# Ledger of designs, part 31: VHH binders against 8-oxo-dGDP phosphatase NUDT18 (nudt18)

Target 1, 325 residues: 8-oxo-dGDP phosphatase NUDT18 (nudt18), of Danio rerio (Zebrafish) (Brachydanio rerio) (q568q0)
Amino acid sequence: MDSQSSILEENLEKILRGEGLEFDSVAEQVDPVTLRKNVCYIVGAVIFNSKEEVLMVQEAKRECYGRWYLPAGRMEECESILEALQREVREEAGIDCQPITLLLVQEQGPRWVRFIFLAEETGGSLKTTAEADDESLQAHWWDRKSPLPLRAHDILSLIDAGLKYRRNPWFPVTQPVDFPCHVVCQRLFLTFISSRADADDRLWLLMSNNNTSHHPRLPIVVSFRTYISKAVSKLIEDCMPSSYISVHIRGILGVQHNGRIPGKTDGICFNTLVLLENTEEGAEIGSPPSLETDCYRWQEVTNQGLKAKIIERIKDGSVLPFQSL
Below, E stands for the ipSAE of ESMFold2; O stands for the ipSAE of OpenDDE; V2 stands for 0.75 times the mean of E and O plus 0.25 times the DockQ between their complexes.

## First folded at step 20 (VHH)

Design c4 (from n2, 15 letters changed; framework vhh_7aqx_2; at its last look DockQ between E and O 0.84; V2 from the best seeds 0.72)
Fold by OpenDDE, look of step 20:
Structure c4 (fold): chain B 325 residues (1-325), chain A 128 residues (1-128)
Amino acid sequence: as target 1 above (325 residues)
Amino acid sequence: QVQLQESGGGLVQAGGSLRLSCTTSGFTFSSYAMSWFRQAPGEEREFVGAISGSGGSTDYADSVKGRFTISRDNAKNTFYLQMNSLKTEDTAVYYCAAGRLPDWISYYWDEEISYDYWGQGTQVTVSS
C-alpha cells in the first residue's frame, strides 16, 4: 500500500471517529477570526433530571426579563467549548454538568455559531432567586408541560432532540476536539457514490490538489461572510458543473476548536460530511462529476472496510446535525 | 444591492426633537431586525435601540429609554427613530443597521456583530 494511501485512510478514519486533524496552512490571505469581535460562539445545554424534567433558567436580561430559556451563553476568551458550557450552566443555573454529546450546531455564518449539548448534572444546586444576578434570576426543572413563559420557542426542538438522543442515539458521541484553528472553516468529507447494478458501489472523495503537499488532503473551505453551508455550495459550483448536481450536507463528523489564543486560535473547523448526487436523467453515474479545475481531484476509496463505513454513515445519517439559520 | 440610507439628522436644541429615517432596499425588509446605533466623537459605537422584523418587539438602551421610540413601516421599507427630549449627550452619528436575527441571535440584538448591513450614518447635534 502506497504510504500516501495509508496516511489518507488513517486520516479518514480519524475524521469518521470524530477526531481532529491538524489544520494545514490556511492561505495566509485569510484573517483570523477574533472571538466577540467578528465571531461569536454560543453554548447551550439540554439537561434532564431523573424525572425527564429539563433544566431551565430565568432570564435576567432586560429584554426578556423573567422569561425562561435553556442555560446558554456566549463563549469567553481562552476557554474551550466544553469549558464555556460548564461555566454557563454553573453561572445561570448553579448546576455542575458534564457534556454528553453535541446535539446540534447552528450557524448564521460565520459570525454566529451555537453549540447545543446534551449534558448531565454532576453536582451543584439550583440557583434561587436569592442568588439572582445579571446572569439569571433562578433555575428550575421544567416538566415540559406546565406553562412557562419562554424567551423563545426554539428551545422546544432542542429539548426534543435531547430526549430523542437519550432514547435512541442516532449518531456517535461527538465532542469538540482540541485543535487550533484560525478561521471558521469546514474540512469537507465530500463524497460521491456511483452505484453499479451488478457491482459494489464505488465511493469517491474530493481531494485537494496541493502543490505544496505530497499528501492527499481533504478540501478546506473558509466561510467569509457567508453561511457555512453556502460555502460548500460555492466550492462545488466553482469546481464542477452544478446544474445537475445535488449537494447534500449530511452533517458534522467532528468539531475542532482550541480557543486558547485570542485572535489566533478562535476559529473552528467543522469536519463536514457531504454527499453529492447526480440528478441528471440518463447520466452515467459510474464516475463522479467532471472537475473544471485542477485544484481538486476525485479519489476513489478502495479500502473495502473504509468504504463500507463511509457509505453506512451516509445512509444512516449518523452525523451531528448542522443547521444554518 | 443592499442599501441603507439615514436621513433626518441635523442641529437641534436641547429639549428638542428629531425624527430619523432609514430607507432600505435590496433585501426583504420585514425579515430583518433593524437597529439604531450611535457613535459620539472619541467614543465607541453604542446601541440605541432595535426592532424585530415584525415590529412586535423593541428594545432601547437605558440612556434613551422613555425618550426615543423606534418604529418601522414595512410597506415603505423604512425604519424610524423618534428622538424626544434630546440632550447634548445624544450628539453623535446615528447609524441604521439591519440583521437577520433568528430567535437565538435576537437575544444579542444589542451587539453590532448581529447586524449584516449598515448605513453611512447621519449626524445629530444637540446644542445646549
Scores: ipSAE 0.759, ipTM 0.875, lowest interface PAE 0.7, mean pLDDT 92
Fold by ESMFold2, look of step 20:
Structure c4 (fold): chain B 325 residues (1-325), chain A 128 residues (1-128)
Amino acid sequence: as target 1 above (325 residues)
Amino acid sequence: QVQLQESGGGLVQAGGSLRLSCTTSGFTFSSYAMSWFRQAPGEEREFVGAISGSGGSTDYADSVKGRFTISRDNAKNTFYLQMNSLKTEDTAVYYCAAGRLPDWISYYWDEEISYDYWGQGTQVTVSS
């Protein structure tokens, strides 16, 4: 097995495990994003006590004064995503916490991203009304049944997801990893599976040809002025315009962010799992779609262990959910 | 093509009233929250007020609360700012803005980054 194949397989394994890869350059036409200038990131926490009551904070902001929500707030300069989570829970609820896993990543233009975590209490004490400030009035455990005036009802599905994950996880623990990125982008783990009546399925990955790298790399697409999901669809339309293909974003294998240098490392790289399906009925498809560019090529995954791991992630739906609003 | 066009600006004596309009096209108006921002010469642009897509919720900056009223007519794709009891401090260029704001972003609807589309602005000058 040659050095390029070994490097590729190691890199694919790291991405599947959520460890990420060092981020390299993208097209130079895109300037770095800057926190609070052209991107805003929000962290939110779902935290349960031993009675499965959920941590809630009472809002101090004029427009929703006295209503209740999850601990949540915006990431600040020079913070990692996890540091922002811990700071927001401490400021609003008085609680120290340890993240368990991301539960959901949400996006909305122009460049809003919200990271919802399942987390556990590790210390501190519940904020009381005597400690009320501009961050919150107080914090309390909610039994999820008693009437409580909510700031918004979007959190109900988040709480439910957190409870279900705690009882029976359906995807591997996924947390942000500390790799700097200057833009909002996706590294595409883009798959196609072909079938033959008399043999095992074959698995292909889309690979980039335009890097200066000495080994194959997964494609990176920048989400400038567009939603993450639209950027993926646009790449497919440009590369495979004549193909009868539907694009299915399965979810996020990992999230890469550093935040240490304002205006230079404020970006995020999502490692995104994508499945292509052939929409031509009645055909058994033995080869991946034709590419109408030389910027990319299909690489078959021939290592049976790696192939099985990838197929399991695709077919079981065992990835961090992603929501585009 | 999305367009926002402000109108109704002008010169008014302190204590007087003006009504601004923002006519919109190129998007589903009722799905967008609408906001007024203003910018005086040499100052940062500041929030004036916002209204939800349905028209059921409004918010105002403290400096204009009780004097300014925001409304919308979804049938006419038009957004309004009624300004009463005007002060010289209200002198500014007024901009309308539109954004699709789910609940977790609408919390920040007093910030410019929440809005996708902006008008060109209309001048309001309040004389002493």
Scores: ipSAE 0.613, ipTM 0.814, lowest interface PAE 1.2, mean pLDDT 87
ESMFold2 (binder alone), look of step 20: mean pLDDT 86; pTM 0.880

Design c5 (from n2 with Y107R; framework vhh_8k46_1; at its last look DockQ between E and O 0.82; V2 from the best seeds 0.68)
Fold by ESMFold2, look of step 20:
Structure c5 (fold): chain B 325 residues (1-325), chain A 128 residues (1-128)
Amino acid sequence: as target 1 above (325 residues)
Amino acid sequence: AVQLQASGGGFVQPGGSLRLSCAASGFTFSSYAMGWFRQAPGKEREFVSAISGSGGSTYYADSVKGRFTISRDNSKNTVYLQMNSLRAEDTATYYCAAGRLPDWISRYWDEEISYDYWGQGTQVTVSS
């Protein structure tokens, strides 16, 4: 196998393992995002004690004063996602924590992303009412049965996801990795199996053609002012406009962020697993959709071990969930 | 295309009342929270009031609470700001804004980054 094929396969393995890749250039020229100017990131924590009670904080903000929620707050400048998590849990609940895994990544428009973690207590003491401040009034372990006035009920499914993951993880541990990114974008692990997520033997991967690079690379779609579904749909419209394609966004293989240089590294790259299927009755199932541009090409994954890993992730849905609205 | 058109501004004496309105088009109005912000000349734009898409939750800056009332009519795609007991300090250009605020964003209802669409504004002048 030539050196380009070996490099590609190693890079695909890194992405599948959640290790990420150093962020390269994007095809579209866009300005870097800036935290608190045109993006905001929220971190939230699901933490259980030995009795499977969940850590809750009592809100101090006037419009939700006295109501309860998960520890959560906005990322600050010069922080990693994990640093923001640990700071917010300490500030709101008095608890030190260690992240176990991301449970869910949520997006609302191009400006808001929320990272929900399963984490474990490693120290500290529950915040008491004597320590009340603008961050929170106090913290408690909630048995999930006793009545508790909640700020919002969206957290109930997050708590359930945390319990499910503790008991029987359904995707590999996934944590953000420390790679800088200047935009909010997706690196698309975009696949075609000759049928709709069946046990098909042939697997194709969409690759970007970049005249300044002789190395194969995955496409990057920028999400600035665009939801993830629109960005993926636009790519499909641009390169496969005459094809009847169903798009199956399976989830996130990894999250890349650094945050160290305000206005330069405030972006996020999501490594996103996507399956395309040809839905046209009577179409050739054994070939990927025709490309009507030279910007991209299909690359067959011929390494049987790598192909099996990718197909397993697609079929089992064993990836970090991503909610885009 | 999304449009927000604010109107109802004008000159009023201290202690008087005005009712602002903001007509919206180009999006599903009931799925968006609506907000009012204001900016006096040479000052930073500040939050005034917001209302959830359903109308079930309302929010006010401390400086206007008890004097201003926000409301919406989803059948007319319009949000209103009833301004009573007006003061000279209320003199500003008033802007309406729209944003989708799910539960995990809704606590930031008083921040400009929470709002996707903005109107051109309407002038309110409170002077004797």
Scores: ipSAE 0.599, ipTM 0.800, lowest interface PAE 1.3, mean pLDDT 87
Fold by OpenDDE, look of step 20:
Order: structure tokens, then C-alpha cells, then sequence
Structure c5 (fold): chain B 325 residues (1-325), chain A 128 residues (1-128)
């Protein structure tokens, strides 16, 4: 096996495990993002007690005063995503928690990303009205049945997701990994499966042709002033005829973030699993779509074990959900 | 191309009224929250008011609450700011802004980062 192929396979395995890869410089000189200036990250927690009650906090902000929501807030400078979560839960609810897994990543354009966690209580005490401050008025364990004036109803689906995951985890535990990134971007695990009538499915990965790199690399797309999902679409449109190609963002395999250097490492790299499908009627699905640029190439995954693993992951949808709102 | 064009600024005496308008184009207007910000000379830009895409929710800075009214006409792709009982401290350049503010970021209506598009400012001067 060519040393290059081995390295690629290893890297793919790492990505599939939710691990990170060192961020490679993006070809285009993109300015780093700066937390709270041109990007905001929100963390939220779904926390259940032994009675399957959900930890809720009462809002102190004027705009939603007295309404209830999950513990959630904006990340601050120089903190990891996990640290931010723990901080917010502590500040708003008085509870110490440990994140179990990411449940959902949400985006609203390139400026807002929310990380929802399933977490567990490890200590602390519920914040009372006597402890009310600018962060929250109080915290309560909600039985999910009693009437509660919610700030927004979007939390209901999050709570449900948490419950479902607890009962039957459908994707591997996924937690942010400590890798510095200067932009909000996606490392694309972009796949194409070609079916052969007389043979096993062939799996293709889109790879970046970087003249400077001796090693095949997964494409990185930077989200600039666009939805993360749109950035993927744009890349595809730019590199291949898209009229008969369906793009399926399956989800996130991993999240890379450091956040230790404000204005420098405030970025996030999402390792995103994408499936391309040819929707052309009668099209021979024997090969991946032709590329119109030399910037990328299709690489067939020949390692049977790895191939099977990737295909299974695609089919099972065992990835962290990602939502563009 | 997205365009936000603000108008209605001018000179007014204290206690007077002005109505600002911001005409929007280049995006689905009803899907965007609209906001007004203002910047006085030597001061930072500050939140004034915002209205949800549907118009069902409105927000005001404390300094303008009870005096200013934000509204929108989605059929005209226009947001309005009725400013009553104007004060000298209301003197500023007023900016219209548009942002997609889903429910989960609704508490950040007063944050500039919540808005994706900005119009050109219109000057409001309150002076005797």
C-alpha cells in the first residue's frame, strides 16, 4: 500500500471516530473569525434527572423575562465548547454537569452556531429565586407535562432528541475535540457510491488536489456569509455538473474547536459526511460524477473494511444531526 | 442584491415626531426580522427596535420604549419606525437592519451580530 494511501485511510478512520485532524490552511486567504464579533456560538444542555425531568431555567432577560428555556448561552472568549456548556449550566441553573454527547448542531447562517448537548448532573444545587441574577431567575426540574411558559417551543424537539438518544443512541458519542481552527469551515467527507450489478458497491471520496500537499486531503470548504449547508452545495456546483446530482448532508462526524486564542482560533471545523447521488434516470452509476476542475479528484476507497464502515455509517445515519435554520 | 433603503430622517424639534421607513429588496422580507439601530456622534451604535418577520413580536430599547413604535408591511417590504416625543438624545444616524432571527436566538434581538444586512443611515436631528 502506498504510504499515501495508508495515511489517508488512517485519517479517514480518525474522522469516522469523531477525532480531529490538523487544520490545513485553506487556499484562500480568509480572515479569521472572531467570537462575538462576526460569529456567535451558543451552547445548550438537555439534562435529565432520575425522574426524567428536564432541567429548565427561567429567563431573566427583559425580552423573555419569566419564560423558561433549557440552560443555554453564548460562548465566551478563551473557552472550549465544553467549558462554555458547563459554565452556562452552572450560571443559569446552579448545576454542575458533564456533557455526554452532542445531540444537535444548528446553524443560522455563518454567524450563529448552536451546540446542543446531552449532559448529566454531577453536582450543584438548583438556582433559586433568591439567587436570581442577570443570567437567570431560577432553575427547575420540569416533568415535561406541567404547564410551563416556554421562551420557545424548539426545546421540545431537543428534549425529545435527548430522551431518544438515552434510550437508543443512534450515533456514537460525539464531543468537540481540541483542534485550532481560524474559520468556520467543513472538512467534507464527501462520498459517492457506485453500484455494480455484478459486484460490490464502489465507494468514492472527493479529495482535494493540493499542489502543496504530498498527501491526499479531504476538501475543506469555508462558510463565508452563507449557510454551512450552502457552502457544500456551492462547492459541488463549482466542481461538477449538478443538474442530476443530489446532495445529502448526512450529518457531522466530528467537531473541531479550540477557542484559546481570541480572533485567531475562534473557528470551528465540522467534519461533515456528505453523500452525493446521481438522480439521472438511466444513468450508469458506474463512476462518480465528472469533475470540471482539477482542484478535486475522486478517490476510490479500496480498503474493504473501511469501505464497509463508511457505507454502514451512511446507511444507518449514525451521525450527529446538523440543522440549517 | 440585498438592499435596505432608509428614509424619513430630518430635523425636528423636541417633542416632535418622525417616521422612518426602510424599504427592503433582494431577500424574502417576511422571513427576516427587521431592526433599527442608531449611532450618535462619538457613541457606539445602539439598538433601538426590532420586529419579527411576521410582525408578531416587537422589541424596544428602554430609552425609546413608549415613544417609538416599530411596524412593518410585508406587502411593501417595508419596516417603519414611528418616533414620537423626540428628544435631543435621539439625535443620531438611524440604520435599518435585517436578520434571520429564529426563536433560539430571539433573545439577541438587540445584538448587531444578529443582523445580516444593513442599510445606509438616515440622519435624525432633534434640536430646538
Amino acid sequence: as target 1 above (325 residues)
Amino acid sequence: AVQLQASGGGFVQPGGSLRLSCAASGFTFSSYAMGWFRQAPGKEREFVSAISGSGGSTYYADSVKGRFTISRDNSKNTVYLQMNSLRAEDTATYYCAAGRLPDWISRYWDEEISYDYWGQGTQVTVSS
Scores: ipSAE 0.669, ipTM 0.829, lowest interface PAE 0.9, mean pLDDT 92
ESMFold2 (binder alone), look of step 20: mean pLDDT 83; pTM 0.846

Design ctl (from n2 with W104S Y107S Y108S I113S; framework vhh_8k46_1; at its last look DockQ between E and O 0.03; V2 from the best seeds 0.00; counts 0 for: pae E 10.3 > 2, placed apart)
Fold by OpenDDE, look of step 20:
Structure ctl (fold): chain B 325 residues (1-325), chain A 128 residues (1-128)
Amino acid sequence: as target 1 above (325 residues)
Amino acid sequence: AVQLQASGGGFVQPGGSLRLSCAASGFTFSSYAMGWFRQAPGKEREFVSAISGSGGSTYYADSVKGRFTISRDNSKNTVYLQMNSLRAEDTATYYCAAGRLPDSISSSWDEESSYDYWGQGTQVTVSS
């Protein structure tokens, strides 16, 4: 096996396990993001007690005073995503928590990303009205049935997702990994499957064809002004005919974030699983779509074990959900 | 070009009502949260109300809760502010703003920096 192929396979395995890869220099031409200047990160927690009650906090903010929401807040400088979550839950609810897994990533363009966690209580005490401050008025365990004036109803779906995951985890535990990134971007695990009636499925990955790197690399797309999902679509449209191609963002395989150096490492790299499908009726699709640029190339995955693993992951949808708002 | 055109301001007596409208163009209206801010003479501009892109979430300043209602018609690219039980302290220039605010994120609703586009102000004067 060519040393290059081996390295690629190893990197693919890492990504599939939710691990990070070193962020190779995206073109020096992209300005780094700065937390709270041109990007906002929010963390939120779905926490259940033994009675399947949900931890809720009462808002102290003027615009939603007295309404209830999940513990959530903005990330601050020089903290990891996990640290931010723990801090917010402590500040708003008086509870110490341990994140179990990312439950959902939500984005609204490059300016706003929310990380929702399933977490468990590890200590602390519920914040009371006597402890009310600018962070919150109080915290309660909500039975999900009793009337509660909610700040917004979007939390209901988040709570349901948490319950569902607890009952039947449908993707592996996914937590942010400590890798520095200077921009909000996606490393694309972009796949095409060719199914033949009488043959094993063939699997192709889109690879970056950069002259500067001796090793095949997964494409990285930077989101400047568009939704993360749109950035993927744009890349596809730019590199191949789109008339008969459907782009399916399946979800997130991993999240890379450091956040230790303000203005330098405030970025996030999402390892995103994408499936391309040919929608042309009757076309025996023996090969991936033709590329209109030399910037990318299709690489067939020939390792049977790896191929099977990737295909299974795609079919099962066992990835962290990603939602564009 | 993005345009926000506010209308409906005027003179009213205390206890009266006004309905402000803001017509938007130049962007995908339903993808933006809409907000109302106001500025009284000699005072800083302050948050009044906001509504999410879908209309599913609304937020109000404490000073206007129960009196003001924000709504939107995405088919008309218009946001409204129904102002009832008006008070002298409601006298201000009212501004319509548009921003990419997600639903349920209240912390950003009252921040001017969260809004990308601003309309021209419409004057509301409440006086006996």
Scores: ipSAE 0.007, ipTM 0.297, lowest interface PAE 10.3, mean pLDDT 89
Fold by ESMFold2, look of step 20:
Structure ctl (fold): chain B 325 residues (1-325), chain A 128 residues (1-128)
Amino acid sequence: as target 1 above (325 residues)
Amino acid sequence: AVQLQASGGGFVQPGGSLRLSCAASGFTFSSYAMGWFRQAPGKEREFVSAISGSGGSTYYADSVKGRFTISRDNSKNTVYLQMNSLRAEDTATYYCAAGRLPDSISSSWDEESSYDYWGQGTQVTVSS
């Protein structure tokens, strides 16, 4: 009993620290995803110099020729997410960089995912027009005030997020970790908080029942032909359809990927923080929702330090933002 | 069995008003977001409006903002669409839908694939 509890607590701490966990089996057999065939991963960088000017590249592509954007591009085979970022910044801007943290993960359509990083310049020289190629025409530091013809204005909020994080970080540094995954999926840190006027909050965590292991395990939901965010709702419908709850994806605790074997490790696992809230008016709810399957169970988090960490992350929103476009 | 029964459609003159209702049964109504979609003949179905399970968040297509109001009454398991200042372009079959959607982080409220249950539709015709 104690061995199972201490292993679970260690694993929860690893996820909270952004260290991830080795990828376990999924609940359903699904074919591996393949980069550039049925998934597309984009990396983008927000990089500031000492004057808080942002690194911009002038696009060479025909459809946006001469317009300006953040350094960004598609991940290639056999690359980690971080390797893709460093390669794209070098190719488009001539700058070497070191990632500081993910700022935002975005999804659009089936299996399109964009990773936006805050990063810092570590070397190199800005690409000049003499070095123009198919990747970009040149790179400049932009003061964010002077007129530039932008490819799209979506980057303005990304730049703002980078400035905010530099000035006052509101979530722990979060970088992708090197664990292979064959599907696009979420490991759910799925929580329910019972709140009573007379007592401290109690925290419940949804766990998978898997008899092939002595350890309780977090649920994994696979995203096939649908938005990553919708996959959470599917799990709720499968296991607690009669419950009066709403589902709140708070954000991402970690990102797992390594890409070393094309067609086998091209997937991504997001460790996702989710809060369930009671929707019944006026009632105090002391217990988590009833489960209508034996595939899952509720586990109370009784370690007070761990409980406090999790509740604080939920209530403060101290997690990497996730956006479904 | 889950049922969504849309009603309140009819014929109106331009500038008129209609109130659509969708009565739900067979599921935990307050746990589901409710949406309205419409389909004109020969066109693809399009998003009109959505409301969260609690009723605290509402969403509207640009074409209906300021003219349509979505609301819900969880004690009656019913969602409503108040349609004012109707135009010929609003002529369509209107469908209600229910989905167990994440409330605050997802922008998939306007996607058909996000909804698990669909009503049969009610016809709205705006004609002089």
Scores: ipSAE 0.000, ipTM 0.346, lowest interface PAE 10.3, mean pLDDT 85
ESMFold2 (binder alone), look of step 20: mean pLDDT 80; pTM 0.803

## First folded at step 21 (VHH)

Design d1 (from c3 with E112Q; framework vhh_8k46_1; at its last look DockQ between E and O 0.75; V2 from the best seeds 0.00; counts 0 for: pae E 2.9 > 2)
Fold by ESMFold2, look of step 21:
Structure d1 (fold): chain B 325 residues (1-325), chain A 128 residues (1-128)
Amino acid sequence: as target 1 above (325 residues)
Amino acid sequence: AVQLQASGGGFVQPGGSLRLSCAASGFTFSSYAMGWFRQAPGKEREFVSAISGSGGSTYYADSVKGRFTISRDNSKNTVYLQMNSLRAEDTATYYCAAGRLPDWIAYYWDEQISYDYWGQGTQVTVSS
């Protein structure tokens, strides 16, 4: 009996459920990121009351003074992502909240990541103008119909995503998990589906060969002055340069972060679902792309239940959205 | 490659004025916000002023509001900082910076991390 296959399958199930896996360090040649020096994380909240009105805060900064936005702000040192969210909502709106799920992760290069949450009010009282400070002037519930001067209109799609998720969730609840990481990186759930008219689809995962551990592990790609989304493409160029491959980032299965030790645990690991498709037309393709390195190997997923779950996530798009700006 | 060349620094007595310039090349200047930061010896670098790509929005640190004016000339790929009523506390190396600030990042114009490219700086000394 092969206990390594059972361990791998258990780990894949944990990732699919958004539970993550403890992050092992990458090679010693990779420098940690540092919050406020070379990376900045933003949290933002979509919160509805019982009337489906959305929580809004009025900006205090001179240059956008009096305009309205979602509660949002920078993560501070020594905070988890959830702690940052709860602190920002309390500071700006006076409201206590409990996260329900991540709705969207956005990036602007390797330096900026924004986490948008659907959350629920659990206490507190709306900030009034008598409590105005440098963080905000006040907070209101907005009916989403009345005129309101917005700081920016990007939040309208975020609010809509929150409403849609409340009514018909399309991916499992996904919350950040408490695992330290020293770099901004992605653990790749990198898939290839081979299709034949005469047989069921076969599912392949790219696995790393660079460990001395008891079982194979998923590849990790680290950002080095590149956008998070582009790090996947670099891996493909390095190991499959002769293939006609289209890379599709389907979304994020999970987010791992701790933040407790400045300069050492300021990183984030995204567990990212990626689909590779051949762009060669008309060919029946029964095998994954050739690998031009020994660093990786293709592993077929033979457990039919696990295979079905993964294929469903890919086909339905049942995954936390990721947006690269 | 991208280059930002700051100039116009010098020695001035308290109450005096200086005008800094930063010439830019290697990118579409009008698409980038421009910022000024400063660093005195033994101090951390701090935000001074910023201006949007179009020039329609300007931002200032509280310590310089009313005394400093940022402007830009997109036909010359140059950003300026007019510094009036200078004080000893304004003594620092002044750095210009350029960044693309999409809507959700533009709120954080005062953070160094918002800026992609940096000049080498120009010294401003305010003393008797």
Scores: ipSAE 0.383, ipTM 0.702, lowest interface PAE 2.9, mean pLDDT 86
Fold by OpenDDE, look of step 21:
Parts: C-alpha cells; sequence; structure tokens
Structure d1 (fold): chain B 325 residues (1-325), chain A 128 residues (1-128)
C-alpha cells in the first residue's frame, strides 16, 4: 500500500471516530473570524433528572421576562465550547453539569452557530428567586407536561431529541475536539456509492488536488458569506456542473474548535459527511460523476473495512445532525 | 440585490419629532425582522429598536423606550421609526437593518451581528 494511501485511510478513520485533523491554513484571502464581532456561538444544554424532568431557566431579560428556556448563552472569549456550556448552566441554573454528547448543531452561516448538548447534572443546586440576577430569575425541573410559559417553542424538539438519544443513541458520542481553526469551515467527507447488481458497492471520495500538499486531503470549504450547507452545493456545482447530482448532507462527524486566541483561533471546522447521488436517468451507475476541474479527484476506497464503516454511517444516518437556520 | 434605503432624518429642536422610514427591496420583507441602530460621533453603534417580521413583537433600547415607536408596513416593504421627545443625546446617524432572526437568534435582537443587511445611514441632529 502506497504510504499515501495508508495515511489517507488513517485520517479517514480518525474523522469517523470524531477526532480532529490538522489542516493547512485556509487561503490567505479569508479573514479570520472573531468571536462576537463577525461570529457568535451559542451553547445550550438539555439536562434530565432521574424523573425525566428537564432543567429549565426563567429569563431575566426584560423582553422575555419570566419566560422559560433551556440553559443557553453565548460563548465568551478564550473559553472552549464545553467550558462555555458548563459556565452557562452554572450561571443560569446553579447546576454543575457534564456534557454527554452534542445533540444538534444549528447554524445561520456563518455568523451564528449554536451547539446543543445532552448533559447530566453532577452537582450544584437549583437557582432560586432569591438568587435572581441578570443571568436568570430561577431554575426549575420541568415535567414537560405542566403548563410553562416558554420563551420560544424551538426547545421542544431539542428536548425530544435528548430523550430519544438517551433511550436509543443513534450516533456515536460526539464532543468538540481541541483544534485551532481560523475560519468557519467544513472538511467534506464527500462520498459517492456506485452500486453494481453483481458486485460489491464501490465507494468514492472526493479529494482535493492542492499542489501544496504531499498528501491526499479532503476538500475544505469556507463559509464566509454563505450558509454552511450552501457551500457544499456550490462546490458541487463548480466541480460537476454538467451532472445531475443530488447532494445529501448527512450530518457532522466531528467538530474542531480551540477558541484560545481571540481573533485568531475563533473558527470552527465541521467534518461533514455528504452523499452524492446521480439522478440522471440511464446514468451508468459504475463510476462517480465526471469532474470538470482539476482541483479535485475521485479516490476509490479499496479498504474493505473502511468502506463498510463509511457506508454503514451513511445508511444508518449515525451522524450528528445539523440544521441551517 | 438587497437594498435598504433610509430617509426622514434631519435637524430638529429638543422636544421635537421625526419619523424615519426604511424602504427595503431584494428579499422577502415579511420574513425578516427589521431593526434600527444609531451611531453618534466617537461612539459605537448602538441598538435603538427592532420589530419582528410579522410586526407582532417590538423591542426598544431603554434609552428610547416610551419615546420611540417602531412599526412596519409589509405591503410597502417599509419599516418606520417614530421618534418623539427628541433629545440632544439622540443625535446620531441612524441605520436600518434586516435579519431573519429565527427563534434561537431572536433573543439577541439587540446585537448587530443578528442582522444580515444594512442600509445607508440617515443623519438625525437634535440641537437648540
Amino acid sequence: as target 1 above (325 residues)
Amino acid sequence: AVQLQASGGGFVQPGGSLRLSCAASGFTFSSYAMGWFRQAPGKEREFVSAISGSGGSTYYADSVKGRFTISRDNSKNTVYLQMNSLRAEDTATYYCAAGRLPDWIAYYWDEQISYDYWGQGTQVTVSS
């Protein structure tokens, strides 16, 4: 096996495990993101007690005074995503928590990203009205049945997702990994499956042909002015303009973030799993769509174990879900 | 192309009134929250007021509450800011802004980053 192929396979395995990869600096032409200036990150927690009650906090902000929401807030400078989560839950609810997994990533690209966690209580005490401050009025365990004036109803689906995951985890535990990134971007795990009636499925990955790297690399797309989801579509349109292709963003395999150096490492890299489907009638199912650029190439995954793992993840949808807007 | 055109600024004496208008084009107006921000010389741009896409929710900075009223006419793709009881401290360049502000972002309606589009400023000067 060519040393290059081995490295690629190792990197793919890392990504599939939710680990991070180092990547070369994004093209000099992209300005780094700066937290609270041109990007804002929010953390939120779905926390259940032994009675399957969910931790809620009462809002102190004038516009939504007295309404209830999940513990959630903006990340601050120089803190990790996990630190931010723990801080917010403590400040708003008086509760110490440990994250179990990311449940959902939401984005309004690229200015807003929200990380929703399933977490568990590890200590603390519920914030009371006597402890009310600008962060919150009080915290409460909500039975999810009793009437509660909510700030917004979007939390209901989050709570449901948390319950579902607890009952039957459908993707591996996914936690942010400490890797510096200058921009909000996606490393694309872009796949095409060729099915043959009498043969095993062939799996193809789109690879970047960047001359600067001696090693095959997954494409990285930067979403500076567009939604993260749209960035993928654009890449496909640019690479395969003549092809009838359906783009299926399956989800996130990993999240890379450091956040330790304001204005330099405030970026986020999402390792995104994407499936391409040829929708052309009569298209030969035997090969991936033709590329009209030399910037990318198709690489067949020949390692049977790796191929099986990737196909399983695609079919099962065992990836962290994300939502645009 | 998205366009936000603000108008209605001018010179007014303390205690006077002005009505700002912002005409929008290039996007589905009713799907966007509209906001007003202002920037005085030597100061940072600050939030003044916002209104939800439907017009059902309005927000005000504490400094303008009770004096300013935000409204919108979705049939005209226009947002308004009625400014009453104007003070010298209200002197600033006023900017119209548009943002989708989904529920989870709407909580941050007073943040500039919440808005996707910005118009040109209109000058408001309150002086005796």
Scores: ipSAE 0.742, ipTM 0.867, lowest interface PAE 0.8, mean pLDDT 92
ESMFold2 (binder alone), look of step 21: mean pLDDT 82; pTM 0.834

